VHH binders against Flagellar brake protein YcgR (ycgR). Designs and how they scored, part 221

Target 1, 263 residues: Flagellar brake protein YcgR (ycgR), of Thauera aminoaromatica (c4kar8)
Amino acid sequence: MAELSTPSPASPAPLDGGRGDELEKFTLRGARQILQLLQDLITHRGLITAHTGGGHSFMTAVLKVDEERGRVVLDPSPDPQANRRALAAPRLTCVTQLDGIRIQFPLVGLGEGQDKGRPALFAPLPAEMLRLQRREFYRLQVPLAHELSCLLKAEDLARKPVEVSARVIDIGAGGVAVVVPTGAAEFVIGGTLPACRLALPDGEPIELDLEVRNLNRQTQRNGTEQLRVGLRFAALPRAADTRIQRYIFKTERALNAKARGGL
Key: E = the ipSAE of ESMFold2; O = the ipSAE of OpenDDE; V2 = 0.75 times the mean of E and O plus 0.25 times the DockQ between their complexes.

## First folded at step 19 (VHH)

Design ND5 (from LD83 with Y50F L100I; framework vhh_7pa5_2; at its last look DockQ between E and O 0.79; V2 from the best seeds 0.73)
Fold by ESMFold2, look of step 19:
Structure ND5 (fold): chain B 263 residues (1-263), chain A 121 residues (1-121)
Amino acid sequence: as target 1 above (263 residues)
Amino acid sequence: QVQLVESGGGMVQPGGSLRLSCAASGFTFRTYAMSWVRRAPGKGPEWVSFISPLGGSTDYADSVKGRFTISRDNAKNTLYLQMNSLKPEDTALYYCARDIDLWDSGKFDIWGQGTQVTVSS
């Protein structure tokens, strides 16, 4: 089979949208862990997208860690305008990957100068670094043909039990997003939906507890209003986690095969 | 196959200019720091210039500061050396070298074949 041209992926964007609590368990704060991860970026020659705000970013790399001064040394941009934006920014949000692991860290106090006669950008070592396996940040957009659904055990306005069959629009290791008709049930951020049933194509539905994390109203093409509900898996059993990861892997592999093979 | 191929050398009068090019292939060029090194007749290798992987940091030997400019085009996988105000002591075989240490230009793992620069009246 002949190799086909593939467009370059878009630049990685910082994780956003109120995910700070969810990300805490993936946040490294130990000085030795941070130094080792920065050194791994140097050793693997990792390229970093540094976000300066206002939709602007530039490419950089960690050239070295200056442990004596407690700072990182970054490759300046050859574009002087990018350097000026970086130096003016109150913080730099750095995003990169190392062997499929997403790495994100803030730098504050960026300055310019020279290290052993070579121009460079400098910042104090970050106080924290996010280190995420792909499964921990990836959300599969569920193909419509799969018709994935989740039976929600919720309550109506009168606080009476109601069952709502909700279409799953994305799925990841930590949860799902679903869409329900407006008024089908009452959802409260932080509320728990016990004994819901997630229907995957292979095998029996998974019984699990869900926590409401976000609510967003949507207007459908026909003008009717629906509710997008972001749901976190509570205490996900290992067998359920395995089935979810298998579904994501198989579906993504099938989608990738279509993109590469043209079939 | 990892390769570095230099070009652009030649004979020039003192005070003249030349632009050297180095075409890189077989590796991810933009993740490596690069250097120019030269070998004059009867002399050992002399480091000339350094450029960081993304091109934002450069360094020069004192003997060439203000006269030579290193640059790179990562989209074309090409390293350059603009040589102005050339002197007879710049006569040498010029090598493109891949630096294995991002901040130390003394260690190189891949070299080109070199391009001859001759500065003579």
Scores: ipSAE 0.549, ipTM 0.825, lowest interface PAE 1.5, mean pLDDT 86
Fold by OpenDDE, look of step 19:
Structure ND5 (fold): chain B 263 residues (1-263), chain A 121 residues (1-121)
Amino acid sequence: as target 1 above (263 residues)
Amino acid sequence: QVQLVESGGGMVQPGGSLRLSCAASGFTFRTYAMSWVRRAPGKGPEWVSFISPLGGSTDYADSVKGRFTISRDNAKNTLYLQMNSLKPEDTALYYCARDIDLWDSGKFDIWGQGTQVTVSS
């Protein structure tokens, strides 16, 4: 009986340093904002996954914000071992969701004690809280049942203009990822593909300029090689942006509804 | 519909034990703090015990401290009260209650119908 090693929950990928500037827009550092967000977590009874490192985590909640002492009161784990790990950790990475928005914040200086005679964990107020508004960073995985396509205007190895119909695998407010057959065209990171056409289900294709941001070769299960191309919207008309946002919202809602009905 | 249903009450002799259960439905049980409250004949309601949403924090009235143990199974949406070393003064209708606040006890928005506990020789 092969013990199916439950894949260790992937440590949240280190926020790659290059995305740091973009993340700053979503980072709350104001004391009042942080307090409000913590209070919102209490009000909405948000459960928090606290990561202690080494692939370990436990569930907690903010029970109270003690503004006078500048600390948060956290629900201890019913597992004493989890609490020991938490207390030994130099830093907790707390992850939660409020109204579909991912919230992430560090807690440093965790201690145990009592509040009003009740056992609790305590930490100083976080110095920062990341509120990832889905709109800019969220990439909707395009369902296979609802295929999106993008007509790419690119060049081949001979610099001859070619048109490549690409399947869109994910879409966000800032761009799309597509898959193309290997050798269909030559892509250069930082290069612009002008006058491409993104096909959405709700009407005529959107004409837009795309910038190549990343290239990744993928081998399919069948042994076929494909090229994943990450593309940024270089110039997106407001009307096009609105349509893309509407599509993302509608599709996400439909996916969430299916996920809830399947439980 | 939000509902709490208590069970496990009965008659026991002094020094006996009982385990109360409270089945929760109609809300996300794991996100609420829960309490046991009791009402003895001719007396007002008395708070007995508190448990935090994840069960990592518990609290007890002085009258039951060391004798009663509150616990919860969030997977089963069930609250428990293990009562040991029961005394005649523990005779009461025991209620499961949902706390309004996560940490400040004493305010409840949902109650069960209660289960009767009688301690008599």
Scores: ipSAE 0.879, ipTM 0.953, lowest interface PAE 0.5, mean pLDDT 89
ESMFold2 (binder alone), look of step 19: mean pLDDT 85; pTM 0.860

Design ND6 (from LD83 with T31Q; framework vhh_7pa5_2; at its last look DockQ between E and O 0.53; V2 from the best seeds 0.72)
Fold by ESMFold2, look of step 19:
Structure ND6 (fold): chain B 263 residues (1-263), chain A 121 residues (1-121)
Amino acid sequence: as target 1 above (263 residues)
Amino acid sequence: QVQLVESGGGMVQPGGSLRLSCAASGFTFRQYAMSWVRRAPGKGPEWVSYISPLGGSTDYADSVKGRFTISRDNAKNTLYLQMNSLKPEDTALYYCARDLDLWDSGKFDIWGQGTQVTVSS
């Protein structure tokens, strides 16, 4: 008999396409590696969330790898509308997990048909598959009480050096997201901010180089504008990485303890 | 530990209908393809129908195509077979079978006890 359990988490969202460069070192491109990983999904009966765009997704599974034809066989949705959305999408972003390992891969050229008289969805083998440990994709939402900040060494409109203290809103193994007042500095996607300082609660600030990955303008409830800046860690020293991971671990444990009981 | 229990069999006149159910327990039902298999008196096992793990693909033996409908409810861990336009040759013990393969059927590792379907005047 099944145990009573907490609700399953929401369908995992695909990793942002703008992180593709950072994820390259975790990307499998060898034909043998891809076939083996797909076969592992079949053997472990991995359930896949296939994202079709526009916030839509459906559950599927790899039923077979057809090496002769160079394609995968996918379980169609019992919902015909989900199948129609999948077939209309220029690509599917497939996300699944194998015992704590996140697996993500694109499928392009999805078609419908029959094999052995059985209807299925078919796609060419993916040319790449991401295989990630949790630490390689997870972002902790930083509690406001921690007041985490990052001192950014940037430039103003006149291209003169300026230091901006930015509040850190999320943090992971590969980077942070911060918010700054609109106009505090000029940021260019792909630009490097050398010698920034990340202030963690324990110990001295971490000196690190940051690369601007994304920019989002947002307006607060009172009409005040701020800029959300996505920053990648460049060449992160091992000691700094260790401190960041310890902060994430300790903070998650504290948040979980608070959720289960009193402060 | 793993168990499949069929029900819903009985006696029916030719042209009648029956709905078989199969309750699954002890395994993650939605991760397995499932099949119905039948054994007529004095005959070997005959595969009847297949359904994929998430229910999006179904298949039938030619002898039952158009008359039988396989379905599953993964929330209830239950497999179904709706049998319409029954014929005397459909008389058999019907088994619910867990398919070891997700697509290439024929490797059934767990079977139920079966439920008898008898079609006679």
Scores: ipSAE 0.676, ipTM 0.880, lowest interface PAE 1.1, mean pLDDT 87
Fold by OpenDDE, look of step 19:
Structure ND6 (fold): chain B 263 residues (1-263), chain A 121 residues (1-121)
Amino acid sequence: as target 1 above (263 residues)
Amino acid sequence: QVQLVESGGGMVQPGGSLRLSCAASGFTFRQYAMSWVRRAPGKGPEWVSYISPLGGSTDYADSVKGRFTISRDNAKNTLYLQMNSLKPEDTALYYCARDLDLWDSGKFDIWGQGTQVTVSS
């Protein structure tokens, strides 16, 4: 009976340097953002797998954020050996999930002590937290209450330039899906729409080039036909990317809060 | 349905021991801090003990420190209170309670029906 050695959960591969730039987009470094995400972990009672290296890990939770002391309070393991390993580790790699999004962050300088007479593990606030949204597939459904619009510069059947105000139905890091009235413009898959304007709620519209990736005719309940257009960001300035990411993050958070009855 | 059910109470002589159990259902037990609270006749509720979600942190009221031990089995969704060296003043209805906060104990959102502990000669 060959004991099928359950493959030791592969240590998360060191974030290979080349994927580093892509990961930076998902890395929170702002103190306020980090504090908020940690608080969200507390609120959602997120369980954390803390990796100590050498293939060892233990389960923990953020019990409290001590802003005054700039530290997190962690639930010790009931296993003293796990705690010893954690304390001996130069770095903990903490992994958790919040609302289906993988969160990863390092903790350095772990210590043990007491807070209010209770034993706990303590670490300085993480310098960074990675929120891994599968970029390629994550699309935020835009709430109807928070309408986004995109001004499309397209052509009609006569190849006359037309501007079409389109409602954004979903948005991701790579593009948007919009709905337009049927016949408002002619779209060609693979075609570029230059100098379009995406309106976000946080400021001035973002000018960007869009590439048509898919077209889908949809019939509404009222019998009206609409065209859903999938658009890729063809050229997105870094500042615009940051704004879009911020919007997605903020909106997702709000939606999740509402779903939990918190609003 | 979210529920806590205490058991293991009874009558014991001074110096005796009891082990209370609390079976949790209807929620993810391992995500919550838990406490024992007791109510003696004619007195208000008294917090007895706290345990963190994973069980790595525990706390006790001064009145029971060194005599009581709180523990949990997250696989069984069960909270325990080992009570040793029982005194007449430990006579109370003992409640299992779910803490609202993971660290700051004192607020609870779910309670059991309680189990009676009577310490008498």
Scores: ipSAE 0.883, ipTM 0.954, lowest interface PAE 0.5, mean pLDDT 89
ESMFold2 (binder alone), look of step 19: mean pLDDT 87; pTM 0.874

Design ND7 (from LD83 with T31V; framework vhh_7pa5_2; at its last look DockQ between E and O 0.53; V2 from the best seeds 0.73)
Fold by OpenDDE, look of step 19:
Structure ND7 (fold): chain B 263 residues (1-263), chain A 121 residues (1-121)
Amino acid sequence: as target 1 above (263 residues)
Amino acid sequence: QVQLVESGGGMVQPGGSLRLSCAASGFTFRVYAMSWVRRAPGKGPEWVSYISPLGGSTDYADSVKGRFTISRDNAKNTLYLQMNSLKPEDTALYYCARDLDLWDSGKFDIWGQGTQVTVSS
């Protein structure tokens, strides 16, 4: 009877060496942001896998954020050995997921004690929290209640310039998908649409260049044909990127809150 | 449907022991703090014990400290209260309750129907 060696839970793959610069975009360092994210973990009752090193981990949760003392209160493991390992570790690597987004943060200076007579683990607030939104792959489905539009500067079949107002169906850090009426314009994969305007709810439209990446004809339930156009941001100013990211974050949060019944 | 169902109550003599169980359904049990609360005849509700989501933190009222033990099996979605050295003063309807807060006890959103514990000679 070959003891099927339960594969040791694969050490979280080293955050692939994506250029240190890219990770910085997803790293929260602001005290307020960190506090908010920790509070969100509490509100959403997120369980945390705390890695102590050496292939060991235990499950925990943030029970409370003590802002006055600048510390987090963690749920101890029911396994005393896990707690001993945690306390002996110079650093905990905490991994969790909130709304499908991986969150990772270090805790340093773990101690045990009591709060209000209850046993707990304590750590100083993390200096940083990584919210790994796979920017490259994450696409927010734009709610119908919050319509985004993109004014496309394209050409018709006669190569005459036309402007097409397109509804944005999804948005990510790298681009948008839009729907247009069939025949509204001619799109070529790999073609650039210059000086388009993306309308966000928080201010003036963003002017940007878009590259056509994919085309998909869709038939609606009513029998109407539409063209879905996948567009990449060809050149996005930093300020525009920030606005888009903020929109995505805000909208995602709102959607998740709604899905949770308004918690 | 979110539900808590208590069991294991009964009549015991002073000094006896009982083990209460609370079966949870309709929600993710492992992410909630849980408490036992009791109500004696003619008295208001009294908090008895608290347990954190993973069970690593527990708390007890002074009246039951050293005699009662709260535990949970998250795989079975079950909360337990081991009651030893029972006293007549422990006679009450015992409720399982889901804590609203993970750490601050006192607010509950879900209650069971309760199980009666009677300690009498």
Scores: ipSAE 0.881, ipTM 0.955, lowest interface PAE 0.5, mean pLDDT 89
Fold by ESMFold2, look of step 19:
Structure ND7 (fold): chain B 263 residues (1-263), chain A 121 residues (1-121)
Amino acid sequence: as target 1 above (263 residues)
Amino acid sequence: QVQLVESGGGMVQPGGSLRLSCAASGFTFRVYAMSWVRRAPGKGPEWVSYISPLGGSTDYADSVKGRFTISRDNAKNTLYLQMNSLKPEDTALYYCARDLDLWDSGKFDIWGQGTQVTVSS
């Protein structure tokens, strides 16, 4: 019973807002852009998963955008408890898809009311909307059997050069996550690792510069400690980007084929 | 093929009840607002009731408020109208209608064949 790491076209779980710098370039803040995107959701009848916190969510839709009053009209849940949670939440995190584009936005100040006697939930227009192509947010979980690796050119505690061969655990258009033994090198969030080498199965390793975006210490089952390092690609040549996307696509297709036919 | 098929009409005495059903096929039912519309003999269409795509919002014409209840079952692609305390003026051909607008107007693009409701002694 192996779980696949490939998400479906509709992945309603919120992207975490952690350090929003990574997502800022995909964030719309212009009032006209926000109104247009909300209207597109209405026109294409996009269903929305609204997360209320505590692991709870409900399905809704934008029924109307009232530009004159600066608010959105949402379809209430037929489940009264879902509506009570939504009204009590300080913030709703709304997630949806439009033509393969992931859309995520917060709503604050949700209230109940009526328009011409027709009841609904109302909220001020969101101050921001996140709009991502699948490739911008998707990370393929690398199958263990592939043993994908990245040679990191880093520094030790004494600031001396050290090379670390790190296993790649996920890969996307914008970067990789790797694991290394704790203490193998010193990593600093925001630091740059020049001339690293990403080994894909097809062709020579790709030379690229990496930026450290996050660090997470983990303890293995046998008690050994390792470090999970989130790495962003610096500017990639188009050929390198193409090879990475081809690897992701081929691997997704292979995993889907195994899930359908257990041969 | 996009279709709406009404059923459940019939003859009933004043004060009686009927439950209408509308089976939807050929389109994604749960993303459309739906309405009931009726047409009495010799009269034009009259909007009766509205329900939002996911069923959280309902609305009624004043003439039926408190007597009729609209509902939907999105798992079964079915719209319902429960009609209680029926009056002779409720006699009409009742249509299930798909609304192009999710909230404001009755811009109905698809209609069923209708089901006859007759309220008389």
Scores: ipSAE 0.719, ipTM 0.897, lowest interface PAE 0.9, mean pLDDT 87
ESMFold2 (binder alone), look of step 19: mean pLDDT 87; pTM 0.872

Design ND9 (from LD83 with L102I; framework vhh_7pa5_2; at its last look DockQ between E and O 0.62; V2 from the best seeds 0.00; counts 0 for: pae E 2.1 > 2)
Fold by OpenDDE, look of step 19:
Structure ND9 (fold): chain B 263 residues (1-263), chain A 121 residues (1-121)
Amino acid sequence: as target 1 above (263 residues)
Amino acid sequence: QVQLVESGGGMVQPGGSLRLSCAASGFTFRTYAMSWVRRAPGKGPEWVSYISPLGGSTDYADSVKGRFTISRDNAKNTLYLQMNSLKPEDTALYYCARDLDIWDSGKFDIWGQGTQVTVSS
């Protein structure tokens, strides 16, 4: 009976240095953001896999965030050996998931002690937390209550310049999907729409170039035909990217809070 | 449906032992802190013991400290209370309760029906 060696959970591949710039977009470094995300883990009762190195890991949870002492309180393992390994590790790699989003963060300086007379593990607050939204695939559905619009600079059938105000139905790091009335403009897949304006709720519209990636005709329930246009951000300034990411994060959080009955 | 069902209660002599069980269903048991609470005749509810979601942290009321042991099997969705050196003062209806807060004990959102423990000569 060949003992099927359960493949040791592959150590999370070292975040290869070249993808570092892309990962920075998903890395939270702000103290308030980190605290909030940790609190969200508590609220959502998120279980954490803490990797201690050498192929070893244990399950834990955030029990408390101690802001005054600048530390996180973790649920010890019921396995004393796991706790010993954790305490001996120079760094824990914590992995969890919240609302389908992978979260990863390091903890350093792990110690054991008591909080309110209860056994616990303690670590300083993480300096960074990575929220890995598969950027390439994640699209936030824009809530109807929080309408986004995009002013498209396009051409009509006569190649006359036209401006079309389009409702944004989804947004991601790489682009937006919008809906326009049929016949409002002519769109060509692979074509560029220059100097468009994306309106976000947090400030002035973002000027950006958009590339048409897909076209889909949709019939509404009322029988009206609309054109869904998938648009890629062709050139996005860093500041604009940051704003878009912030919007997505904030909106997703709000939606999730609402779904949980918190709002 | 979220449910907690206690079992294992009974009558024992002073100095005896009992093991209570609580079967949890209808929720992700491993993500919740759990407690035992008891109610003696004519008295209000008394918190007895706490256990963290993964079972690495436990707490006890002073009245039961050193005599009772809380544990859990997350694979079986079951909470346990081993009670040793039982005293007449331990006579109560024992409830399994789901903690609302993961760390701060005292607020519960789900209760079982309870199991009676009677310690009598």
Scores: ipSAE 0.876, ipTM 0.953, lowest interface PAE 0.5, mean pLDDT 89
Fold by ESMFold2, look of step 19:
Structure ND9 (fold): chain B 263 residues (1-263), chain A 121 residues (1-121)
Amino acid sequence: as target 1 above (263 residues)
Amino acid sequence: QVQLVESGGGMVQPGGSLRLSCAASGFTFRTYAMSWVRRAPGKGPEWVSYISPLGGSTDYADSVKGRFTISRDNAKNTLYLQMNSLKPEDTALYYCARDLDIWDSGKFDIWGQGTQVTVSS
């Protein structure tokens, strides 16, 4: 049974915290840069998903920046329970997009009050804001017909070397997700898999080191048990990065052309 | 094209109630604050009520506080004004307006055609 692969929609979920070193170069820390980006969100009316923890989030927007008091003013939720969760959370992780650029920033010290008689939520200006181009967060859903695979050099239950050919289900600038049969190898979150080989449709396989970031057991419609393994590129040579980006660009262009021009 | 269309006006007796609706189209409704504005006979426009883009913040003119309730349904792109305990001085043409600025509620860029509310015995 063939699986349909489609491009992944933009996700409002926060980026993985374990990517902090990779993301530092995209992090704004200057006060004027932060104020300017917040003003751009106001001007372009960006909708924000504010994550409160425990899998909970609510929609909000930055209504204004109060520079004299050094704070942002947020639209409260019409759901009082969402507001209570937000006020109880030690930290909000705010995620939004502006012209396809992903923006993420923390807010701490959230409070409730009135701004000239109008209810609002308040927080000090964030100390940092993450600003990412699509390339830096995007994951292409790999078409099944491409049969992309990655040869994993892993270990079995007894810590003996095994090689597992894993189907790649998504790919981005920072890593891949693959599926393997359950029990094919033992994977440990944080573990490294050196000298794995990613097979792209053109050219020789790419040798790369991978780090296990997440594991999910899944049961397919036909009853087959699979393990979804999220893998980060530990160190990605410049030439390998270029080939991966070309594959993503070409594949997405081809998928868009076929979907729109299929009639 | 961008449109705001009000409905629900009519004649009522003092003490009565009326519910106004405003259908929005041609723009992303949930990203804009909205206001109701009214124009009484022989008078200039008077701001009546405000609601924030996602609906968590509302505000009212002193003359209608406690009697009128603004609300919105962002899934249906619709703004509402529930008017209770109506008085003859509420008689006016009521407009739905797209509000550009929380700080200054008098800056509206898109208006509807209005719906007439008449309160008389």
Scores: ipSAE 0.460, ipTM 0.806, lowest interface PAE 2.1, mean pLDDT 86
ESMFold2 (binder alone), look of step 19: mean pLDDT 86; pTM 0.868

